# Designs tried in a protein design chat: VH-VL binders against q9vpl3. Part 337

Target 1, 224 residues: q9vpl3
Amino acid sequence: RGKINIQRPKAPHYERARVVAVTQPKYPELPKAKSCFKTRAERTQQQQENPYNEIIAREVRNWLDHSRLVAFFHLSSITADDIFRVRVQLHKQNLHLKSYGSKIIEQAVKNTRYEAIVPLFHSNHCIVFSPDPEKTAALLRIVRRVPQMVLLGGIVEETMLSRNQLVAYAQMPGLHAVQAQLVQTLSQAPGHLIQQLQAHQNSFVQVLDVHAKNQMNEETPKST
Below, E stands for the ipSAE of ESMFold2; O stands for the ipSAE of OpenDDE; V2 stands for 0.75 times the mean of E and O plus 0.25 times the DockQ between their complexes.

## First folded at step 11 (VH-VL)

Design cb76 (framework fv_imvotamab_arm2; at its last look DockQ between E and O 0.50; V2 from the best seeds 0.48)
Fold by OpenDDE, second read of step 12:
Structure cb76 (fold): chain C 224 residues (1-224), chain A 120 residues (1-120), chain B 112 residues (1-112)
Amino acid sequence: as target 1 above (224 residues)
Amino acid sequence: EVQLVQSGAEVKKPGESLKISCKGSGYSFTHYWIGWVRQMPGKGLEWMGIIYPSDSYTRYSPSFQGQVTISADKSITTAYLQWSSLKASDTAMYYCARLDYGDYFGFDYWGQGTLVTVSS
Amino acid sequence: DIVMTQTPLSSPVTLGQPASISCRSSQSLVHSYGNTYLSWLQQRPGQPPRLLIYKVSNRFSGVPDRFSGSGAGTDFTLKISRVEAEDVGVYYCMQATQFPYTFGGGTKVEIK
C-alpha cells in the first residue's frame, strides 16, 4: 500500500485536475491595505482633511473646556449593556460618560493645554465629564463596581492628575472645607505665638511676686 | 427629561419667509448637536443639516445647502430653521433632533415636528 | 452620497409573529475608526421618529428586548421577535458614517 506522501501529493489525473482547477474558489485578492504604508504624517493629514473628524473634535473640545472634572478610563471587554447601566448611574450624578475615537481625541486636543492626555488613548477608552469637581468621590464609587472600567487619570480644576492623585483628591474634604481649616489654623498661630512670647514674661512676674511675698514675710516682725 | 419642543404648524404662500423653532430642555443644550430632518407628505426622512449650539457651527446636506438657514440661540436653548422664500415643494413635516457623537452617534431625541404647508 | 436600500417596502405581520427588515448600504458603513454607525428608527403613525437601535446592535433606552439589530459592512437587519400592536409603523435605517447622513426608504410594518 504506497505511503501517501502528504508533503508532495501526486498530481491528480488530468481530468480531475481540470475539475479541481475550475472549481477552486477564486478568493478575491484582499485589497492590499494601502493604509499600512502610509506614514503617520500622511495618515494624520488625511484624518485632518476629514470634515467629519473636525466636527466631532469640536464637541470633544467643548466638553473639555466646560468640565471641571474629567476622568479617563480604559475599557476592558465591557458589553454595551454594562456601559449603558454605568452611564445611567453616572448621569444621575451629573456625570457624563462619553466615548470617542482615539484619533478624534488627538485632533481635538492638538495644540491645546490638553495635549498631554493623548497617550492615554491607545485602546478602548471612555471619558467622564462633569461640571462639578466635588463629584469625584461619587464617580469613583460608581466605577469601583465596574471592574471593566480602569481609571487612568483625570483633570480636576484644570490640573492633570494621575490615578493615585485623583483617588487622593476624592478623599479630601471639599475645597471650602480645606480653606476653612487652613484659615482656622492660621488664625490660631498668632495666638500661640503671643502666648509663647508672653510665657517668659509671665514666669518672670510670678517669680518676682513670690520673691516679694517672701520679703514681706521676713520683714513682718513676730509680734510676741 | 430630555425634550425638544417645536413651534406650531405654519401655513404660508410661495415667496414668503418662514422661521420655525426647536427648544431643547432637560439637558445641556450647548453640548449636543441639533439636526433638522424633512419628511415630505407620505415620504421618507431626509437629513437637512446640523448645528452645534455652543458656537453655531453648521453643516448642511448638499441638497439643502443655500436653500435653508439653520441657526441657534443658546441663551434660550433654541434652534431655528428658516427660509427666505418658500416654495410649494417645501410643504413637509420638519423635525428637529438631538445628536451626540459621544454616546449614540445618532439622533436620540426628536421634536414633535412642525408641519409647513405652502400653498398658493 | 451613501444610498440606503430597505427591503421589504411593506411587511404585513401577524400578531405574535417575528418580523425582519433588511437595510443595505451602497458602500461599507465601517468608519475609518472601526465603528459602524447604523441606526434604526421607528415612526408610529402620527408620531415623530424614535431611536430603536444605534451602532448596528445596541438598543436605545426604553426599547423592548424583542427588538434586535445585526449586520456588518453593507448588510444590516432589524428583527422583531414577536410583533405587538404597538409596533405598527414605518421603520428607517440611517447611516451616520459619512456626510450627508442618509436614511433608508422605510419599511411599513402592518398587522395582518
Scores: ipSAE 0.796, ipTM 0.898, lowest interface PAE 0.7, mean pLDDT 87
Fold by ESMFold2, look of step 13:
Structure cb76 (fold): chain C 224 residues (1-224), chain A 120 residues (1-120), chain B 112 residues (1-112)
Amino acid sequence: as target 1 above (224 residues)
Amino acid sequence: EVQLVQSGAEVKKPGESLKISCKGSGYSFTHYWIGWVRQMPGKGLEWMGIIYPSDSYTRYSPSFQGQVTISADKSITTAYLQWSSLKASDTAMYYCARLDYGDYFGFDYWGQGTLVTVSS
Amino acid sequence: DIVMTQTPLSSPVTLGQPASISCRSSQSLVHSYGNTYLSWLQQRPGQPPRLLIYKVSNRFSGVPDRFSGSGAGTDFTLKISRVEAEDVGVYYCMQATQFPYTFGGGTKVEIK
């Protein structure tokens, strides 16, 4: 461990060291080779990715591939006991609450039809999977009582749905009728949906803040 | 109710082959990992490896790589642990356990264990 | 491999009194996303292990509130606030932060 020399104190050594450390990280100054060519060891190390992340990504891919309903939520601060109670309630409806790291999800969906969902996982989140798309109404009913879980959107029958589209899907009487309408409406390129979400990202954060404050008035928004 | 039911105790001689089983029920078998854990008599727990029954992807502890084979048959919701040639040092209790990375980060449900005794 | 060291090896305790079990890892168990994948298992005499605590401090389903977990980084503790006769057994910590998964050597809790 390094020595602290107090025999000849020079002010402001502590403050100067902290300022320099903060300033230095802004400007990376490695004297080694540039990013356009790498050492043989660095190149080999990048190919030896941590297999732990790939194992978890395999699980995520399996859940995505075998779920006819997938719902994505922003997750605000919530106690482990509270989220456990929600998970139990969802499980009774064959709704499986999961949470994975964003890097894991990105690895899981790379080069798949689900790649467009990656931007949804930049903040704290959770995912609900189910083989039963008719359980969408039950899902929304349960999470309405959980203000910490804010619906972002979902996937129903392999079709990506916005928040409003998923809510509308939950209110429709016939699964076959909803599937037919949705497939035709959402057969467009997924990029427009993601572009709209990214363009309104700041507005989305503001909606979340308003929703949290309105929940303190013990009033539940009407679903449609 | 989640259950893992293992095959019965085995008494074997050195050099014999053995395949023990772990049948899962009460959950979506293909959506969860199955791990195998060894417990030698009077000793602690040792992780042997895991399998994902959906596609049979396996990962072994270095200490057990090449010593055992882990497999699964998802059509009958069963995972297997197999030796081609048993040794006396393989005498132990063997557990299967379920693992889910998205809910719990540990082995949440365990089988009852299969005692394997290898002696001349 | 991450080495998990448990202390004590044996914890004789008077019925109704607290017990405390320590687990130390040879390196940090904090994953890059900030979660710490440390769990605690209980193995009662003649029974398979069962999950008590996951992610350091979260009780698994059906685990009494007298069990609690705490810790960070490399140092973790399982506490039993009031030991009952059914708590006799061996307790293991386990890490699932990286392969291979590893267990502590176990701590035997006994009624004295």
Scores: ipSAE 0.584, ipTM 0.812, lowest interface PAE 1.9, mean pLDDT 78
Fold by ESMFold2-Fast, scan of step 11:
Structure cb76 (fold): chain C 224 residues (1-224), chain A 120 residues (1-120), chain B 112 residues (1-112)
Amino acid sequence: as target 1 above (224 residues)
Amino acid sequence: EVQLVQSGAEVKKPGESLKISCKGSGYSFTHYWIGWVRQMPGKGLEWMGIIYPSDSYTRYSPSFQGQVTISADKSITTAYLQWSSLKASDTAMYYCARLDYGDYFGFDYWGQGTLVTVSS
Amino acid sequence: DIVMTQTPLSSPVTLGQPASISCRSSQSLVHSYGNTYLSWLQQRPGQPPRLLIYKVSNRFSGVPDRFSGSGAGTDFTLKISRVEAEDVGVYYCMQATQFPYTFGGGTKVEIK
């Protein structure tokens, strides 16, 4: 703004300037290119944490590779005692609640068949794993009592399912009957399920943002 | 429910080999790390290393690298700590403990310990 | 290596009185993911260690609410609001933010 007189020796009339300001498109400032503008300290810290990320990513890949049921959740503020009670209930059904950072998830699934799940983890999240897909009904029954956990979608028998498809799967009698329907769904619209999961997540995040802005008495929970 | 059961006490001479065990039960053994922790008589705790039983990936404390070998046999849900040649300074209580990065990011369940005594 | 320093070395307390144990790290325990990976362990005489607190302030299963953890960065505290006879033992802090994992020297809680 300091060179306004050089570009415009005579300022426009105040009403014209106001109209221009209101109608003029505003573009957000582009973030700097991190790969070109990283400080030495930032590069050193990234290098230091890289081996640790790879170690934890090993654990994440192992859970994904050996679970026939994987369910993705958005996680709202919840106490350690409450999440622990949920974890115990889930464990009795061979359901394993895990929380990993978004960067670790990205590292774990990059260049794998699971890469499509990355967009689900841009907000607070947790994942439930099980080797037993018949436990989907038990999972949904338990989570129904936990309003802080919102189902986003999942993977059953290597097939990506939206929230509604997972609910339908849990309610259908006969595990193998659903396999034929899942194959048919994938063949009809490759990638459609991912778009559904992304849209659902974005809508939910927007609702939470509005709710958070309207909650003046809400305290931010402490994260470790 | 979750249990880690360690092998019994050992009395050895310097220069002898030893392999102690830690058997996991009540959980999915291959999904959790097993760590080994040493406690010398009347002293505090020292981390020795960890293993991921699914692929036998190991990471050692620099103080124990080359002094011990950590291994696991997932078919019998058992982790091992081994010395090729014991020293008197190896006299200690040895604990195995379960670790994962998706829950507590720390050692949650511990074995009862194996006392190793090395003396001439 | 991150050095973990605990004070006091021993804490003789009267039953029903509070006890406080401090743990200081030579480097910040804040991981690049934003989490602080500090745990507190209890070891009763002749028993293996038992997890009390994980990620600074979260109580583990079966741990009474008289135990609380707090702190940030390099300074951490474990408090027992009202010491009971069963609380006798050695307490250790542990960091898992960086390899190698390191423990504090321990604090012995004794009844006087």
Scores: ipSAE 0.722, ipTM 0.866, lowest interface PAE 1.1, mean pLDDT 81
ESMFold2 (binder alone), look of step 13: mean pLDDT 92; pTM 0.941
OpenDDE, look of step 13: ipSAE 0.349; ipTM 0.677

Design cb77 (framework fv_imvotamab_arm2)
Fold by ESMFold2-Fast, scan of step 11:
Structure cb77 (fold): chain C 224 residues (1-224), chain A 120 residues (1-120), chain B 112 residues (1-112)
Amino acid sequence: as target 1 above (224 residues)
Amino acid sequence: EVQLVQSGAEVKKPGESLKISCKGSGYSFTHYWIGWVRQMPGKGLEWMGIIYPSDSYTRYSPSFQGQVTISADKSITTAYLQWSSLKASDTAMYYCARLDYGDYFGFDYWGQGTLVTVSS
Amino acid sequence: DIVMTQTPLSSPVTLGQPASISCRSSQSLVHSYGNTYLSWLQQRPGQPPRLLIYKISYRFSGVPDRFSGSGAGTDFTLKISRVEAEDVGVYYCMQATQFPYTFGGGTKVEIK
């Protein structure tokens, strides 16, 4: 329900907005809330009084670090009964639906390789984690029947994938089928097999390289 | 099926050490917190502390800080509650429970309990 | 520490009749994230506690729909629309809004 563009993640949109904000004239950067009226001591006290931020961030980082499949969704209004039913269906496939506040996610992924996901969480959202990337097809089949959950993108085997790339990945042969295909291709000319493997590896490496370069540019400015 | 299985009942004398266990199964042990809750005979529930098994980070209730040690061994999916020197006032049922912040924000699955009796 | 006060201490109920349990906190349970982390637990005789309700009003997996939670701020209610024999036990409210986590004193539901 609502206008949701499932073809484009929010990350590029957010990045563009950030670039514009950075290059704009220097206005006093005051929070829209009443945070601008809080003293330094009050902000420090409030941070100390909210130990949950680090505690929950620890949990979020652990899910990200130890899941081979991570899928990001925009979540439209959904009843408690409906989300419960979806959660049960997902759990049967070893898929774990989790919801964390955007501020906690930002804190959890700051200065990590996952920092690029932050723009995805500016609206109502949820994340599905699994240790098993073979479950991507099962995930998309289940979510196809839940119009309130709109796929934004994901991470598979440490590779960040757009919505379209994740959908394409779900249609790829499973582990056993891939091994069978490899065995059959080994009976062909060696050049054909090498080109197929190189193309897939180059795609994966290129995505990782772009992500790594973006993270390096963010974390290590050129200073000597 | 998510299960937390606790060690059997213990009968101890004051001054003795004790370590009781809580073994998790049917879920990714390192992704969930384990909390310990005390229930004295005929009384209500008291939170003692929590541990994150992935890195053994702990948080204790002020009432139990320094009285007990909570630890975990993720290789055998087991959390522990330990006393260096038991007191008669430690006589209680002790429960372990799984804690989830990404869904329920509360204790969702509970162990069967370990009864600890400390008497001279 | 947030003090959780439950009333009544015991609730004798005729089978098939409704039961209502109140829980009052000494401070607002609204977390800085905007959520209220109030849960209800059921403990049947000789059994460990079992999660019934989380975040005020959401039923946990396998919990019958005769159980419902409501409330806001500092005042919360657990209702059983039609008490059955298996509902006998002690019910606890719990807050996870701040450390230390605290429980209500418990309400014993029994058949009269």
Scores: ipSAE 0.704, ipTM 0.852, lowest interface PAE 1.2, mean pLDDT 79
Fold by OpenDDE, second read of step 12:
Order: C-alpha cells, then sequence, then structure tokens
Structure cb77 (fold): chain C 224 residues (1-224), chain A 120 residues (1-120), chain B 112 residues (1-112)
C-alpha cells in the first residue's frame, strides 16, 4: 500500500481535479485588514464628520452639563452581561452608565470646558453620570466589585479630579458636614483667643488679690 | 419605572388637524430621545423621526419630512406628533418610543400606541 | 436608505421547538466606530413593540435567555431555543447605524 505522501499529494485525475476546483468553496478573500496597520491617528482622520455623530454628541454634552458627578472608567475585557449587571446596580443608585465612541466624545466636548477629558477615551471606556455628587461613595463601592472597570478620573461639581482625588472625595464627609465642622471650628477660635487674652489678666488679678490679702493680714494689729 | 403614556384614539376627517401626545415618566425626560413610529394597519413599523426634549432638536425621516411636526414640552415631560392636514393615508397606529444612544442605541421603551383613523 | 430583509415571513413553530429568524441588511451595519446597531423587537398581538435584543446579541432587561441574537456585517439571526405560547407575535429587526432608521418587514411566529 503506497505511502500516502501527505506533503505532496499526487494530483488527482483531471476529472476529479475539475470537480474539486468547482466545488471548492470560494472563500471571499478576507479584505486584507488594512485596518491593523493604520495608526489610531489615521483611523481617526478618516472618520468623516458624520451628521449622525453630531446628534449623539448632543446627548453626551447634555449629560455632562446636567451631571454633578461624572466618572470615567476603562473597560477591560468586560462582557455584555457584566455591563448589564453593573448598569442595573448603578441605576438603583441613580447612577447612569453610558458608553459612547471616543470620536463622539471628542466632538461633544470640543471647545468646551470638558475638552481636557479627551485623552481618557483612547480605549474601551464607559462613563457614569449622576446628578448627585454624594453618590460618589456608592459608585465606588459598586465598581470595586467589578475588576473590569478601572477608574480613570472624574468630574465633581465642575471640577476635574484624578482617580486618587475622586477616591479621597468619596471618603470625605458631605459638604454640609464639612461646612458645619468648619463653622464649628471657626466659632471656637474666638473663644479660645478670648480665653487666652483673659488668662493673663485673670492671673494678674489673682496675684493682686493675694497681695492685698497679705497686706491686710499684716496690718491687723494683734490686739493684746 | 419608565413609562410612556400616549393620548387616546382619534377619529378625524381628511383635512383636519391633529396633535397626539406622549408623556414620559419614571426617568429624566430631558436626557433621552423620543422617537415616533408609524404602523399602518396590518403593516410593519416605520420610523418617522426623533426629538431631543432638552433643546427640541428634531430629525425626520425623509418620508415624513414636511408631513408631520414633532415637538416636545419638557416642563410636562411630553412629546407631540402633529398634522396640519390629515389624509386618509395617515390612518395608522402611532407609537412613541424612548431612544438612548448611551445604553442600547435603540428604542428601549414604547408607548401603548395611538390609533388614528382618518375617514370621510 | 438601508433596506432590512427578514426571512421567513411566517414561522409556524411547535411548542417547545426552536425558531430562527433571519435579517439581512442592504449594506453593512457596522458603524464607523466599530459597533453594530442592530436590534430585535417583539410585537405581540394587540401590543406595542418590545425590545428584545440590542447591538446584535445583548438581551434587554427582562428578556428570557431562550432568546439569542447573532450575526455580523449584513447577516443577523434571532433564535428562540424553545418557543413558548407567549412568544407568538411579529418580530422585527431594526438598524440604527444610520438615518433613517429602518425596520425589517417582520416575521410572524405562530404556534402550529
Amino acid sequence: as target 1 above (224 residues)
Amino acid sequence: EVQLVQSGAEVKKPGESLKISCKGSGYSFTHYWIGWVRQMPGKGLEWMGIIYPSDSYTRYSPSFQGQVTISADKSITTAYLQWSSLKASDTAMYYCARLDYGDYFGFDYWGQGTLVTVSS
Amino acid sequence: DIVMTQTPLSSPVTLGQPASISCRSSQSLVHSYGNTYLSWLQQRPGQPPRLLIYKISYRFSGVPDRFSGSGAGTDFTLKISRVEAEDVGVYYCMQATQFPYTFGGGTKVEIK
């Protein structure tokens, strides 16, 4: 039984070769993924101003303008199901998880106070919006359970915060609590000052009183 | 819970004007788009247009451009679809639906529909 | 306009059996940003449409796991693994990749 040369199979009979040639599934030549070698810059430049993107950008802008808390996350190999679960949890806290294309975000924030966030959107990302900055702690608590979501930074009360700053903010007592503490501290300061100023006077009066008492005792004639 | 409640069924004659409504509740009305979809009797769904209630920005399907007017009143969380002059061919079920580009990029919640009948 | 073609027009199915609906687009539904905005809607008799699947394969909230979406480019499929009585209705695919948004012609799922 002749060793079937797997490396150089004998050409099939002409008729069989014809049938095989006709029955060979013509796989459409996968478009040579020209896309693999295009730099991010090249890919971005070719994105013609699609009127569609402007429409979506309007939405993004509106969310930014009406949110007091905005958090930016990198997404690392997260499944749709995981995103959905997180979305539901966030929604229960009036936190809104959104995902937009990077170019849409760029268009949305162009020539606005938010333009500085553009560098955060070079990879897969999502944004969480909230009208309540006090929900920052809740947000971080939820996201801690989702390792695929990496906090990049955020905007709180129109102030851009780094990741660390946002974490610190979440640990701070509410603004009102802080204000109350500040007022309390400030209200105590004058009292202390007055006390310190009066301390010297009081000590002086005490010394004088002692002196006066001593003098009175010396002047009391021993009535024999 | 997110809800879209539409106005009741309408029976009109050709040439009459009509304005139907869609009230949103259970969500921030100004942050989501509202779309209108027509369904003629026994037929499929047709996209008519969308509006962003925050600033009333509107886009129409070419087929419906100039035929209808989409508007919104954000103060009462209501979107509108109106005709200046109805035709018999406008007889259909009309749906409003919420559109979110950030979440689903589609119509996630729908109204119950408003039946419009135009007959002589 | 992108034309969405659904097949079959009618799908009679036995209870407990699988169903499959195809949707083809006249052009690629891949958006410039890489996402494909194809949705599947269910319309039960006398009811408004309901979102089932978004972005080809993601189930919307409350949608049973027997529903699944797949596809790429121009060819998309909705599958029901085990058809239930409540699944009777018309199913539509919808593209939102470009304006105007367009729907498929619908597929009527019926119980044999």
Scores: ipSAE 0.664, ipTM 0.833, lowest interface PAE 0.9, mean pLDDT 87

Design cb78 (framework fv_imvotamab_arm2)
Fold by OpenDDE, second read of step 12:
Structure cb78 (fold): chain C 224 residues (1-224), chain A 120 residues (1-120), chain B 112 residues (1-112)
Amino acid sequence: as target 1 above (224 residues)
Amino acid sequence: EVQLVQSGAEVKKPGESLKISCKGSGYSFTHYWIGWVRQMPGKGLEWMGIIYPSDSYTRYSPSFQGQVTISADKSITTAYLQWSSLKASDTAMYYCARLDYGDYFGFDYWGQGTLVTVSS
Amino acid sequence: DIVMTQTPLSSPVTLGQPASISCRSSQSLVHSYGNTYLSWLQQRPGQPPRLLIYKISWRFSGVPDRFSGSGAGTDFTLKISRVEAEDVGVYYCMQATQFPYTFGGGTKVEIK
């Protein structure tokens, strides 16, 4: 049985070759994957202003305008199920997890006070919105259990915060507590000042009293 | 719980005007789009249009442009679909549905439907 | 407009057996931003439509795991691994990649 040379198969008989040539599945040439190397700039320029994108951008803008807490996250290999679970947990805390395309976000924030967030959206991202800035601690607690969500930064009370600043903010006592502390501190300041101002006066009076007592003792004639 | 409650069934004559309603509850009404979908008897679903209740921005399907008016009153969390002059061909079930681009990019919650019957 | 074509029109299925519904779009449903916005809806008799699957393969809240969605580009499939009595109804695919949104013609799933 002649060793089938698998490296140089004998050309089939011409009739068989014809049949094979005709029956060879013509795989549509996979469109040459346009080199993924179109620069971000090239990809952005070709995106014709799609009216559809404007509609979505409107939604994004509305969320931004009505949220007092906005947090930006990078998503690293997260599954749909994981996202859903996180969404449910966040929702229970009146936190709203949304995912929008980078270009939509860009369009939404263009020429607005939020334009600075655009660089945060280079990969898979999600945004959490809340009307309550006091929920920052709750947000961070939930996200800590989700390693696939990486905090990038956020906006609290119209102020852009870095990741570290946002974490610090979450650890701060509530605004009212801070205000109360401030008032307390300020209320104590005048008391201390008065005490310090009076300290010198009191000391002086004491010295005078001692002096007066000493003089009285010297003037008491020893009644023999 | 997110709910969309629509107004009751309507029986009208051709030429009459009609306004049906869809009330949203259990969510922030101003942050989600409301869409209207027509389903003729025994037929499939047809997208009519959408409205953003926050600013009442509206988009229509070309097939329904000029045929109906979609509006919303955010103060009472209600969206509306209205006809100035009904036709027999408007006989259908009409659904409102919530649309969220940030989550599902689709209609996630639906009203129970409003049956509109237009007959002479 | 994007035309959505569903097959089959009717799918009689034995209880406990799998069902498969196909949806084809007249053009690619891949959005310019890379996402594909295809959804599957279930409409039980006398009820409004219900969202089952979004973005091709994501199950909506409360949807049983016997439902699965797959596909890419222009070809999409909804699968029910084991059909239950409550699964009787009409299923629709919907594209939301561009306006106007369009639905498939529907597939009626019924029990043999």
Scores: ipSAE 0.378, ipTM 0.704, lowest interface PAE 1.4, mean pLDDT 86
Fold by ESMFold2-Fast, scan of step 11:
Structure cb78 (fold): chain C 224 residues (1-224), chain A 120 residues (1-120), chain B 112 residues (1-112)
Amino acid sequence: as target 1 above (224 residues)
Amino acid sequence: EVQLVQSGAEVKKPGESLKISCKGSGYSFTHYWIGWVRQMPGKGLEWMGIIYPSDSYTRYSPSFQGQVTISADKSITTAYLQWSSLKASDTAMYYCARLDYGDYFGFDYWGQGTLVTVSS
Amino acid sequence: DIVMTQTPLSSPVTLGQPASISCRSSQSLVHSYGNTYLSWLQQRPGQPPRLLIYKISWRFSGVPDRFSGSGAGTDFTLKISRVEAEDVGVYYCMQATQFPYTFGGGTKVEIK
């Protein structure tokens, strides 16, 4: 009886594994050494073995490259009807809600200017894309009424912004020059911004871990 | 609204070439994949292949690899399915459908279909 | 290739009564990302297919709530709680877990 239980779409074991992975220390990766190249045969076989990685990565990179507004969200359990309602409202404003697996996002952005976003996607997430950065105010207005979506940060005109910086950007007049100047003024050193975004992500990971433990305890009350 | 509009019905003889089209509108054409699906008369659906219009990357079903060519022209928001030499066994309804991996991970909007009849 | 088997081949139902369609896959449809990419399509006579359900149980935009999907692994079900005249058509399950993408053979829903 009843509708699909979206609160438990993933197995508890899998969610716990993701939480552990996200909480592990992460260090800046050195530029990839190119002394070890794959042969043509090895590259062909790898592409054949993992066709989805290549296919979905193309889609992710295309959205990133052709969107002047990208907003990152933590996504809690949500019903199909609720997400549909949100997608419709967003689409009316030329805002496109997408969800991709963390592994595929990492592969899509590795060795690109977007690589710094990877830490944001080690827990439940979704991304909103738009070619129009002036829609940031409309985006925040819509998601304010969606408690399952929590803004983590974003990219506006190729500049990474924290949650507070995106809120500030949304309050600006719709003049292109003013908005461009504010984006430049609000931008921080990449390391500092990434640290702020990662801290927010870690907080949500902790919340998910508590919920996963609570669900496991409730699901296994006692049996003989 | 999202629409995929396909070219009209075709009647061809074996050995002739053919190129049918699927025009997308109401969405960002280059952000979505286009797939082609065959339905032989009175039969079910068969996936033929997909294309990403942004860079023209293609992936074919093994049973259609080398038998058809899928292409796209993003300047006119149109995808194509082409045969160099038609066979009587190519007689079928051909559908194009939109696909993405960030929303539904499946074919969400479909064209009306192009009926291709190959007979002597 | 993953083979998708649908039962029954035809389902005559009285208007307002429920209908149930089963789909079995020859292999597990759990993708490496942990998701199961099983969709249900409706094809009304003379019309193109229409997406009804994606990811086993999520209803597509504009699809009436009388349609529901369930299942896991290799066994999947599409239910119509109260069949209406407009529901006449052939229903297909589809897997997108691995290439090539494959469809079930179809189930014809008819009003008797």
Scores: ipSAE 0.729, ipTM 0.859, lowest interface PAE 1.1, mean pLDDT 80

